# VH-VL binders against b0r6t4: the designs that were tried, part 16

Target 1, 212 residues: b0r6t4
Amino acid sequence: MARFGVDEAGKGPVLGSMFAAAVAGDPAAVPDGVADSKRLSADRRAELDDRVRASMRVGVAEVPVDRIDDPETDMNTLTVAAQADALGRVVADGMAGYVDAGDVNEQRFGRRVANRVAADVAVTAEHGADDEYDLVAAASIVAKVARDAHVDALAAAFDADIGSGYPSDSTTREFLAAYVREHGELPECARASWQTSRDALGAAEQSALDEF

## First folded at step 6 (VH-VL; framework fv_oberotatug)

Design s15
Fold by ESMFold2-Fast, scan of step 6:
Structure s15 (fold): chain C 212 residues (1-212), chain A 123 residues (1-123), chain B 107 residues (1-107)
Amino acid sequence: as target 1 above (212 residues)
Amino acid sequence: EVQLVESGGGLVKPGGSLRLSCAASGFTFSDAWMSWVRQAPGKGLEWVGRIKSKYDGETTDYAAPVQGRFTISRDDSKNTLYLQMNSLKTEDTAVYYCTTEYYEDSGYPFDYWGQGTLVTVSS
Amino acid sequence: DVQMTQSPSSLSASVGDRVTITCRASQGISSALSWYQQRPGKAPNLLIYDASSLESGVPSRFSGSGSGTDFTLTISTLQPEDFATYYCQQANSFPLTFGQGTKVEIK
């Protein structure tokens, strides 16, 4: 019987950390409403996160911006490491479960996650696992709640509306552009290796050149 | 389960106005980002604009061709999305689709679509 | 704007064929790419998101791959209901943009 689910949140944003979460326990104990995380607000996710934590074991791992920007690694490797770190906090030898696959090769991804966990676990990785498995859906909510709290903390720290942190969010792009033009550098929360960050720096430089 | 039903399309003269509606059911509408996507007859898909959920500030974004002429709004009490189209041009002729927008790890895929409503701008 | 270019613009295929469609972004978009299917007279439906993730309810014969600027949609064994137009779409940069479409026609 599957006893854990793992997922991550925040791979695509230009701002802030990525999070992975693992949820372990009886699949029957997963709260109602968890299975449709695509239509949930941050407030509703927080309520479900509380319910998941009340009935299940939960582990969370954070990948900070400086790790994401490290040229010695890649997003796939960081996702494997974060999922393994989160999973290692909640599992025991002999457990089996599902993880949301972070790369094209599902089997390779699952093997890499399992190999980084000290406990002897059986990991099955699938694309869209959060749509199929309640424990993965629960992990998705936990990871998104951690990401939501992180974005709220960043907004407070910068005293600005930073939007969702995603590059196609106009609020996020406006925050980046305004910050770079005011300070001449990226905010510390920005992933410098993202094309969106490079574009913001280039636009500010172009703006300065246009004054001549 | 999830349904999006557009209405309000029709024939309008250049310079005219139309208001499209999209009735949503089967999900918590107030939590969702919503978009409009259009398709001219025999042509490809073109994103028109979006409106964020109330939690995310209910802000709107528009593609350049419609900026200043189109306004997106929502009424969460009625589970309804609106597109107010002003100063219509013949090149606005298209089927208009209401879509949900998922903005998390998958980027911003348009995961649910309505059947579309045809807007024809013709003299 | 990020320009999305699909190739080919159209192709003819038979039931049972392996079909490959490519999508190229004019700048890096990470994995923020979705694929949609539109059957004649119907609304589009989501097939693939985040470059390689299969949407719930979509048959496993569909798969996506790629990152950065080059992306591929593959249909491993074409079925009669797969004759349709396919669109890629990027969500990494504002405004959101679609490819011009690839029409898969009966040979």
Scores: ipSAE 0.432, ipTM 0.775, lowest interface PAE 3.3, mean pLDDT 90

Design s16
Fold by ESMFold2-Fast, scan of step 6:
Structure s16 (fold): chain C 212 residues (1-212), chain A 123 residues (1-123), chain B 107 residues (1-107)
Amino acid sequence: as target 1 above (212 residues)
Amino acid sequence: EVQLVESGGGLVKPGGSLRLSCAASGFTFSDAWMSWVRQAPGKGLEWVGRIKSKYDGETTDYAAPVQGRFTISRDDSKNTLYLQMNSLKTEDTAVYYCTTEYYDESGYPFDYWGQGTLVTVSS
Amino acid sequence: DVQMTQSPSSLSASVGDRVTITCRASQGISSALSWYQQRPGKAPNLLIYDASSLESGVPSRFSGSGSGTDFTLTISTLQPEDFATYYCQQANSFPLTFGQGTKVEIK
């Protein structure tokens, strides 16, 4: 019996888009190695992504930086919408499956996702669903691979090493600081609503002020 | 089986120097980001600094209290992480843990820890 | 720096109890939060990463929840080996920071 799994990647980075992915199919068809996704290199994730796509239905949804920075929405609502969008691409009426909960209230999160999908589906949302359900683990890999490709594309577009995009990554912080120092503004890939972005702008302004 | 074994701890006077080593086995050390985390006696955990893998540029980051005094390095041929501690202060007295810091899109958890080595800075 | 505040700082509990520990970040950290357990005289071990994902080998009685600034670690049915100190840690912002710890003691 076909089931689905849904997860997302990229909620925390200061740079770039967030992605959600949905994988639908027979849980027994999930490739070996999917359960190890947290320790996989980008190359190994790409290999597993190819194998998942060969055997299962896959949907991906992107949440661009401008949507993330929209003050009329919030990350929880964006996650619900992205998961529902990804899921809607792969499901049919009567299917059931699991999603990784992006909210403290699992039942509310699952209900919100299900309500945004046109097909009649049964969604069970659980924290840590990627540790319990192979289809959610597969969706996690697909979302991470989409995010990896996006980060690689940004690095190419800016002709710079941007790191992972996470604020705890020194390469990411150095890229952001250097860009703001040179251009006087955030790069278009930066989430302006993030504290890290505000800090980078503040540091550049303070340096300019110190000249006087 | 992943193992991290710290060594080099001991008693040192304020202003002194000490070098800690962490011997790693059971995983591909050259691919791993490595961190040092310390814990003063009876106190909580404090991140000291990290070093990225060689493929990620082998760059280092340090917490403000140790910046300029501590240096993290690695020797991938020996599967060993180092912490060179200079200008030691009594506030540096702690158990020092070697940890792996795996890249995870949602953060960088410290997934493997050594047993720790005690550094005491006192007369 | 992102300050991580745990509550309570300590609690007394009996085997079989449900234990809840809270961690609050001084600014939004998305889901980039991990929970660690440290038994007396031992090194810390990872329990939960990404706010709610259970580390392999960790008993299912442990669960994590939360996002943004407010996070919770729950032990559904406390066992003798769970008497330990628990730490939250954020990895969203530099520098990486830990909570002060919550000691779970025998009642």
Scores: ipSAE 0.327, ipTM 0.731, lowest interface PAE 4.1, mean pLDDT 89

Design s17
Fold by ESMFold2-Fast, scan of step 6:
Structure s17 (fold): chain C 212 residues (1-212), chain A 123 residues (1-123), chain B 107 residues (1-107)
Amino acid sequence: as target 1 above (212 residues)
Amino acid sequence: EVQLVESGGGLVKPGGSLRLSCAASGFTFSDAWMSWVRQAPGKGLEWVGRIKSKYDGETTDYAAPVQGRFTISRDDSKNTLYLQMNSLKTEDTAVYYCTTEYYDDTGYPFDYWGQGTLVTVSS
Amino acid sequence: DVQMTQSPSSLSASVGDRVTITCRASQGISSALSWYQQRPGKAPNLLIYDASSLESGVPSRFSGSGSGTDFTLTISTLQPEDFATYYCQQANSFPLTFGQGTKVEIK
């Protein structure tokens, strides 16, 4: 009676990787609290992640910055690939489940994910699937915890407070601006194709020119 | 269960000052990012600014029209958010809403809103 | 600033109608878009976040879709309490910006 749920985290940040996660198992075995996870502290999210991993199969896929910036692909295609990669790590032939749709066309998104998985699986894609299906909600938590760990690792590697990695976060913008001012280029963790990255480069160039 | 209650609105003359308060209950206030959003009479919504949780550095962001004039602060011991408004202009006339900002990996919605408090800057 | 443009600015509808509201961003915002409902004289309330995720407690007749620059809010079967103004909002770029609003009026 095993099924699966799939979701991703980190599509919008200017810094770092995007992650997809797949959770497979008996829906009745999903830990208590997963459906109510919206306002959990980081410690409680980590505890739920641990409980999910203890009772279910979990797969995680990372989409690094270099692939996000590849002009020959797009975010929708990368999301399909990441979800399929994560799902392929946990499924067997004949399994069915739900994925959070990253495309306006739910049926097309689900078909694309299923077609990239070697196992013969039935994928139903729905917008807002994490609100409806406990296994997708569990996958959402796993993806968020993976993204959080990645951001923490980046902060350590750069020995700086990088904030959340999102363009609307002042700490993230200050890190990006300071790095570009000091080094004359974007940090390797920055998505160069993001408008925020282009703005940071342009602001530094303008400041340099204004000194003449 | 979540409640946000604004207070401190009223009439003020151009160039004056006013402090708004927002009392929060029903959630862990210290973990939450908080925002102020305003709405001029008969007009749409406009984001004013935000303050992050103490654990995220308690840093503030402001929209350009209020930068340098408004200050957002918080007192986690009292579960209260503040908006100090200085050098008020007639165009600051609006209902001011206290909001929570659910800020994690994506979306960042203003998921809870107070009832609003009216600030009128006139004559 | 990222400018959010809603279409239409107003519409008239009857109970039971399917209503569609669109929101266009002046540049790419990924899925960092939320939809809010504001009934006359009330504070706004969140309907949809992350472009397509339904907020807890919001009726299933509301749905959102889209990514990048083009987004849609759909109300499948309009109810009397749905006559309100709807706003989209982006959180991908600083500053946070709202659309101008779409007023759904009784026909």
Scores: ipSAE 0.263, ipTM 0.709, lowest interface PAE 5.0, mean pLDDT 88

Design s18
Fold by ESMFold2-Fast, scan of step 6:
Structure s18 (fold): chain C 212 residues (1-212), chain A 123 residues (1-123), chain B 107 residues (1-107)
Amino acid sequence: as target 1 above (212 residues)
Amino acid sequence: EVQLVESGGGLVKPGGSLRLSCAASGFTFSDAWMSWVRQAPGKGLEWVGRIKSKYDGETTDYAAPVQGRFTISRDDSKNTLYLQMNSLKTEDTAVYYCTTEYYDDWGYPFDYWGQGTLVTVSS
Amino acid sequence: DVQMTQSPSSLSASVGDRVTITCRASQGISSALSWYQQRPGKAPNLLIYDASSLESGVPSRFSGSGSGTDFTLTISTLQPEDFATYYCQQANSFPLTFGQGTKVEIK
């Protein structure tokens, strides 16, 4: 019987950490509303996160910006490591479950996650696993709530509206551009390896030249 | 379950104004980012703009061709999205679709779409 | 702006065929790509998001792959209801942009 689900949030943002979460327990105990989470605000996700934590075991792992920018690793490897770290916090030998696949080869991804977990677990990785498995959907909510709290903390730390952190969010790009213009460098929360970050640095350099 | 119903389309002369409405049901409208996407007759899809949820500051973004002429707003008490179109041009002739935008992952996919409402700008 | 170019612009196929549509971005967009289907006279519907994730309710014969600049939508065994126009869309960079569309027509 499947007893865990794993997913991550925040692979795409130019700002901040990525998070992975694992949820372990009886699939029948997953709260109502978890499957409908796509159209929920951060506040609604936080309510569901509280309900999941009340009925299930939860583990969370953070991948900070400096790890994401490390040229000695890659996003797939970081996702495997984060999922394995989160899963290792909640599982026992003999458990089986599903994880959302982070690379095109589902079998390879699942094997890599299982191999990094000290407990002897059976991992099945599938693309879109959060649409098929309630425990993965629950893990998705937990990871998103962790990401939401992280973004809120960054906004407070920088005393600015940073938006969602995603490159297509104009608020995020305006924050990034304003910070680079004022400080001459990327904020510490920015993923320097993202094209959006390089674009912001280039635009600020161009603007400085245009002042003359 | 989820339903989006556009209204307010019609014939307008160049330079005119028109307001489109989108009535939403079947989900928590106040939590959703909403977008407008248009399609000129026989042509492809073009993103017009978006409005964020109240939780995310209710800010708007627009594509360059409509910036300064179109305004997106929402009334969460009525579960309704609006597109105010001013200084209309013949190139604005299109079917206008109301869409939800799932923002919290790579997709930013437009996962629900209305049936569209036709706006014709002609003299 | 990130320009999305689909290939081919149109194709003719028979029920049972394997159909492949390609989408190319003018710059890297990671996996921030969605695929939509639009049947004649209907609104578009989401098929694939995050390059390879199948939307709930979409038949398993649809699949997506790719990352960076090159993406593919595959229909493994074309059905009568699949004759439609397909669009890719990127959400990595502002403004959000669509491909020009690929029309799948009856042979």
Scores: ipSAE 0.361, ipTM 0.761, lowest interface PAE 4.2, mean pLDDT 89

Design s19
Fold by ESMFold2-Fast, scan of step 6:
Structure s19 (fold): chain C 212 residues (1-212), chain A 123 residues (1-123), chain B 107 residues (1-107)
Amino acid sequence: as target 1 above (212 residues)
Amino acid sequence: EVQLVESGGGLVKPGGSLRLSCAASGFTFSDAWMSWVRQAPGKGLEWVGRIKSKYDGETTDYAAPVQGRFTISRDDSKNTLYLQMNSLKTEDTAVYYCTTEYYDDYGYPFDYWGQGTLVTVSS
Amino acid sequence: DVQMTQSPSSLSASVGDRVTITCRASQGISSALSWYQQRPGKAPNLLIYDASSLESGVPSRFSGSGSGTDFTLTISTLQPEDFATYYCQQANSFPLTFGQGTKVEIK
């Protein structure tokens, strides 16, 4: 019986969009290697993404930086909306499946996702669902591949090495600091509401004051 | 099963050098981000630095206290992580753990740890 | 740097007790927080990642909660093997930083 799995990637980066993905199909048809997702490089994720798409239905949703920075919403609400959008692209009435919970309250998160999907579906949300359910692990890979492609496109657009986009990545911090130093403002791809962005602006302002 | 085995620790004089190794098995080493974490006797944990996988650019990050003195490298053909420690100070005395680092949206946890190797910097 | 402060620094407990340990970040770290257990003479092991996700193989008596700056680790029914030091760790900001540790001792 066909089921679904849903996950997202890119909630934590200071640079770029967040993505959600949904994978629907027979759990037995999930390609080998998917369950090992937390140990995969970008190249290996791309190979598995191709295999998943060949055997399963796949939906992807993007949450751009402007929506992430909107003070009228929050990350949990954006995650619910993105997961529901991705799921709505692949699901039919009567289907059931698992989603990776983005909220402390698993049941509340699952109900919110289900309520935003036009089809009548049964959603079970769990923390760490990609460790337990192959379809969620497959969705995780798809979302990460979409994020990887997005980061590559940003690096090309800025003609710079931007790293992973995550605040703990020195390449990402160096890109952000250099951009702010040169232009006096955050790059368009930076999430302005992130502390890392505020720190970069503050450091550049202090440096300018100290040097005349 | 996943195993990480550190070696190369010992007694060294201030200003000296030492190279630590971490032999990895039970997973695809070339795909993993790797970190070094240290713990001074009777103290808490302190992150030292990391190296990304080959496919993610093989770039390194270091904590401020070791920047310019320590170098992290990897040999994927040997499934081995290295920490080259130069200009050692008495405050570098600690048990050094190698660890795998999961990245992306999981908060970059250190999901596997070696047993540690003791480095003592003393005259 | 993001400073991680744990409370309490130590506590005494008996087998069967409910134990709660708190971790506070000096600035917002979203859910990028992990909890580790270190038994005497052993390497640390991962218990919880992404603030509330239980690592595979870790007993269900361990749970985590929180987001932003305030986080909690709970052990619902303390077992003999749980007498250890617990550390929180943030990975939202460079450099990666750990709390000072909370030692859970036999009462």
Scores: ipSAE 0.394, ipTM 0.784, lowest interface PAE 4.1, mean pLDDT 89

Design s2
Fold by ESMFold2-Fast, scan of step 6:
Structure s2 (fold): chain C 212 residues (1-212), chain A 123 residues (1-123), chain B 107 residues (1-107)
Amino acid sequence: as target 1 above (212 residues)
Amino acid sequence: EVQLVESGGGLVKPGGSLRLSCAASGFTFSDAWMSWVRQAPGKGLEWVGRIKSKYDGETTDYAAPVQGRFTISRDDSKNTLYLQMNSLKTEDTAVYYCTTRYYDDSGYPFDYWGQGTLVTVSS
Amino acid sequence: DVQMTQSPSSLSASVGDRVTITCRASQGISSALSWYQQRPGKAPNLLIYDASSLESGVPSRFSGSGSGTDFTLTISTLQPEDFATYYCQQANSFPLTFGQGTKVEIK
């Protein structure tokens, strides 16, 4: 009865990598509380991630900033590739499951993911699949925990509070502004193609021009 | 089966305007990122600009020599890409190619080019 | 802008020869490099993407290598249809930029 669920975390941040995760196993073995994961603290997500890994197969794939900023690709394609990479680590021929749809056309997204997986699998993609299917919700938690660890590592590497990495986070915007003011360029962890990054560079350049 | 056919090229005077079209067939145009690349007679390739798919926000980017003068747009209902060229200069004389890089339903990258259309800017 | 410089600008070769073309970026571009072939009077066609990945349908005699700033295109056993101009292109930074081209002509 083994099935799978796939999801990603970190498509919208201006800082850091995006992650996809796949969880495979018996849906009945998914730990209680997974469906409430969106309202859990990082500590509770990490605890639940440990439980998922103890009872199910888990695969994770990372999309680094350099790939996200590549003008020859797009976010839909990167999401398909990451989900397929994560899924390929946990599946066997004949398995079926659900993935959280990354584009408007659910059937196209699902077909693209399935076709990138070496094993013969049946993928059903749906918008908001993490709200409907426990295995997708479990994959969402795993992806978020991987993203949380990545952000913590970046904060340590830059010896600074970088916030969540999202443009809406004032801590993230302040980190970007301070870094560009001090160094004259974006930090390596910033997605240069994001408007928030371009705004930070423009503001610093205008400030420098106004000094002279 | 996949075809990109450019049209609209011709002779135009400096300071004039031209609109190029690229008719696409044999693939799902609405999924594709589309670009214009040009080549002056006897010279190398130069990227002009690109437009993303509607699913990716339909944003545009341009090379510095054409910024402010050229505009890229698309009409997915007609499977057509456009390049509006204003304030043309003799340096804009080139064969203009319509190109795409996209991923099919299988997730593998594809790269297609049209045959090109010649734009000559002279008095 | 990232400047792409190819070497040589032209070369003469015979069928059966091993041909090597190099491409140098003015700054690091990771593996975000493609190689294109353009036959006389024709549109360019993609040979290699991501520095070393062979495009579907392209003969195995073509190979790419390199990362960062230095890249190489190799044609192991030159065929008559390979006499063409070859271009590298970086896709790591806007604007996208091409090398000046390398013309492979009959010796």
Scores: ipSAE 0.005, ipTM 0.445, lowest interface PAE 14.1, mean pLDDT 86

Design s20
Fold by ESMFold2-Fast, scan of step 6:
Order: structure tokens, then C-alpha cells, then sequence
Structure s20 (fold): chain C 212 residues (1-212), chain A 123 residues (1-123), chain B 107 residues (1-107)
């Protein structure tokens, strides 16, 4: 019987950390309303996160910007490590469950996650696992709530509207461009290895060259 | 069940104006980012612009070809998205699709689409 | 702007075939890539998001792979309803851009 689900949030943003979450327990105890839905607002996610934490074991792992920008690693490896870290906080020997695959090769991804967990667990990785398995859907909500809180904290720290942190978000692009224009460098929360960050630096440099 | 229904398309002369509407149901409209995507006859898809949710400030983004001529707005009390098209050109001839955009997903997919409404700009 | 190049522009296939469509971004876009299917005379529908995540309700014969600049959509066992045009789309950089489309035609 599957007793855990794992997912992550925040792989694509140019700003801030990525989070992984693991939820462990009886699948029948997953709260009503946890079915994966693109219509969940941040407030509804926060309410469901509270209910999941009240009835299930929850683990969260954060991957900070400096780890994401480390040229000696890659996003697949970081995602495996984060999922394994989150899962290791909630599992016991003999448990089995599902994880959302972060690698194109599902079997390889699942094996890598399982190998990083000290407990002897059986991991089945599938793309879109949050659409199929309530425990993975619960983990998805927890990871997104952790990401939401992180973005709110960054906005407060910079005293600015930073948007969602995603490159296609105009508010995020405006924040990044304004910061680079004012300070001549990326904000500490920006992922320097992202093309959006390189573009923002390039645009500011071109403007400076055009001045002379 | 999520439904998006576009209306307001038709034949218009170059330099004219047209207003498209998109009636939404089956989800909390005020929470959703909304986009317009167009497709010229026999051609590919082209993103036109978006409007963020009420809670994300209702800011708008536009593709360069329509910037300054098109305006996207929303009326959350009516669950309706609008596209005001001014100074229409023959190259604006296309089927216009209303779509939702999942704003907290890393890929920002257009997850629900309406049936489309045809706008023909010709003399 | 990030240019999305799809290959091939069209292909002919039979029911039961394995079909592979490729999409290449002019710049790194991480996993910020979605795939859409458009049947003749119909609106597009989402198949894959975040490069490899299958949209709810989409048959398991569809799969996506790739990261960075090179992405692939695979249909493992082509069905009659799969004869359609397929589009990739990036959301990593403004403006949002689509590939030119790949038409899957009856052999």
C-alpha cells in the first residue's frame, strides 16, 4: 500500500528557492479538497496545507539560490536531493509510495531518490503523479505553500512587489530590471544561471554603453 | 466543468475597432490569469497578451505587434474577459482564443481554451 | 525573443506508429515548455506542461522529455484521433512564444 507522496515547487522561477515536500500517512486520511486543481488560490492552498499537517506527517526541504546556481550540479540532481531530503523526514523502513518525476527517465529518478533515503523505501516515480495520487497532490500543495511563503518573505525583504518570481511574469521582470538598473548587479534572490538574469544584466550593460 | 465562450468576432474594415468578450464558468474566475491567443487562417498560434488575477494586481502584458492598439480587461462580477481591438490591420485577421493561464506552474501553461471567435479585417 | 523551432514541419504516419516531434529553443528555458494538440477545426488543448508532466485527462501514450534547449513529444502508439497539429510553447522568457507547429498526417 502506498504510504507517501512527494513533489516539488519552484523549479522554473528566476527568483528564490525551490522546495520539495513529502506527505506520509494513510491515503484515506488525506483531507477532502486535496485533488489536484489548477483553480486553487493561495488562500485555499494554505487552508489545505493546515489540514494536511493536522492529519499527516509532513517534511519540507529547501534548495536555496546558491545551490541552484552551483555549476557543479544540475536541476535534476537538485530535485532528487530535495525530494529525498523531504521524504527522509517522514518515512520508516518498509514504506512505499509515489513521487512526481523530475527527470525524463521515471525509473532512474525513482531509483536515485530511494538511494538517497536512509530508510528502506520503495519509490515509484511518475510524471504527473499529483494528478493520479492523493498523497502526491497533498505534497504538491505543501510545496507550493512553502514557495508562496518564501516569495512573500522576499517581497517584504526587498520592500517591493516581486510578482510570482517566474520569468514570464511582468512584475518579476520589472523588479529584476529595476534592481539591476539601480544597483548594477542581480539581487541576491535571483538565479544568476537563468537566461532571464543574463538578459537583464546584458540590457543594463548595453544601456550604459549607449550613454557614452 | 470549466467553460470559456468567446463572442464579438466578425468582419471589420482596416482602421476599425472591435470588442471581444469571453464568458467564463466552472472555476473561480477572479483567481485566474487570463490570456488571448490568436491564429491566422492556416497559420500557427501567436500569444496576444494576458491579464493577471485581481489578487495579483490585474496588470497586463502585450505582444509587441498589438501593444498600444489592443487592451485587455476583466469584469470579475460578470466572470468576463475582454479584448478591445483598435486600429485594426489586415494582419490581425485570425481566430482569437480566450484561455486560462496557470500562473504558479513553472511552465505557465494555457490549460483551458475557448472555441475561438473569427475576426476578419478586410476592405 | 526566444525562437521555438519544431521539426519536422509535417510527417505522415499510420495508426499504431510511434511518433516523435522535436522542439528546440534558441536560449535555455529550463523546463518551461508546454505541448498542445490542435485537431482540424478545433481549439488547441494542453497535453504536457513543465516539459514532462502529463495534463489531467490526457492519454498515457503521450509523453514529453527534455530540458534546457532540446525537447521531445512522443506518441507511443498513434490513434486515429491523434492526427492533428502539435505546438510547443515556452514561458521562460517574455514574450511567450510558440513553435511553428508539426502536422501529423495520415500515411
Amino acid sequence: as target 1 above (212 residues)
Amino acid sequence: EVQLVESGGGLVKPGGSLRLSCAASGFTFSDAWMSWVRQAPGKGLEWVGRIKSKYDGETTDYAAPVQGRFTISRDDSKNTLYLQMNSLKTEDTAVYYCTTEYYDDSSYPFDYWGQGTLVTVSS
Amino acid sequence: DVQMTQSPSSLSASVGDRVTITCRASQGISSALSWYQQRPGKAPNLLIYDASSLESGVPSRFSGSGSGTDFTLTISTLQPEDFATYYCQQANSFPLTFGQGTKVEIK
Scores: ipSAE 0.163, ipTM 0.683, lowest interface PAE 5.9, mean pLDDT 88

Design s21
Fold by ESMFold2-Fast, scan of step 6:
Structure s21 (fold): chain C 212 residues (1-212), chain A 123 residues (1-123), chain B 107 residues (1-107)
Amino acid sequence: as target 1 above (212 residues)
Amino acid sequence: EVQLVESGGGLVKPGGSLRLSCAASGFTFSDAWMSWVRQAPGKGLEWVGRIKSKYDGETTDYAAPVQGRFTISRDDSKNTLYLQMNSLKTEDTAVYYCTTEYYDDSGRPFDYWGQGTLVTVSS
Amino acid sequence: DVQMTQSPSSLSASVGDRVTITCRASQGISSALSWYQQRPGKAPNLLIYDASSLESGVPSRFSGSGSGTDFTLTISTLQPEDFATYYCQQANSFPLTFGQGTKVEIK
């Protein structure tokens, strides 16, 4: 039976888009060296992405910052939609596969994804599916490579080292603070609804008030 | 309070046309996939078709019996769903319900229904 | 298309009875099954979703069970307001499909 795997990257960053990816094909055709993407450098991920694309069907979906910040939706709904969009690009009727669960209820998440795909597919959602299923691990690599390219493009556009985009990255926090101090507003790539963004705006505003 | 209110039903001759409307309130209409479900007098429920949200490409899908004759559309600025019915047949006689394919965090489908509007196709 | 078949098509029961209705899918649908109640002249009301989850406001005498292809709706102690038609519906694959309905009539 033809199989698929789905995952996403970039749910937690304060900067930039989130991506979902789907990989479909024969699990035995997954390239050697596919592993948990958390253990791979960006260069190793890029090489494996090229090999996955050469042997498997691949779909990618982007969730831009303006959709993430839309108060009319939520991250779980956006993740379901992105995974379904990516999956819809690669599946044929009757396929079955695994997706990495985006919320605490695995069955609910898998059912929501399946219901948003027009093709008749069987979706099984599991936490940590990228640790267990090679096709999900491959999808994780594809999503992270898409995110890596996006972050690189943002760094080039702002002519600055923006770090990984995660709030835990001091380079990312320093970029955000410096930009707000200089311009009085968040950069377009920042997720305004994130606490890190609100904190940066508040700190800059307080500093300006304290000067006077 | 979530409300779906259908309108536009009535009596029409075979080969005629009708447009149904569904006014939605109390939820984020622009994020919802919307469906039409019908029920012939004394019969069971039959799914007619759906339209996805603009975020999901605003694509439409139809049940085989209505494919090519019915068109679903939406106007997110008015929170309104439409069903354009052409080349009507006596077999299309039914109460037409507007429903959501909106999924809350629990994954409930068809959790919001309108009261329905009757379409009668007779000669 | 996934075909949904309910059994029985109709049944007669008395207030206080235990009523069971079954629904069979022509292929596996995981737990993606909902049960609806429709009283005469009214729109359907959701009772159960995800095979066994009780909708808010629905009395606890209603329960659902099953997974894969075989599902059951149980009413533990039938009340006067429960005389209605019940439908199962799968949401696992497109197009969405309903069972033919089970009419619960007064004996």
Scores: ipSAE 0.005, ipTM 0.457, lowest interface PAE 15.2, mean pLDDT 85

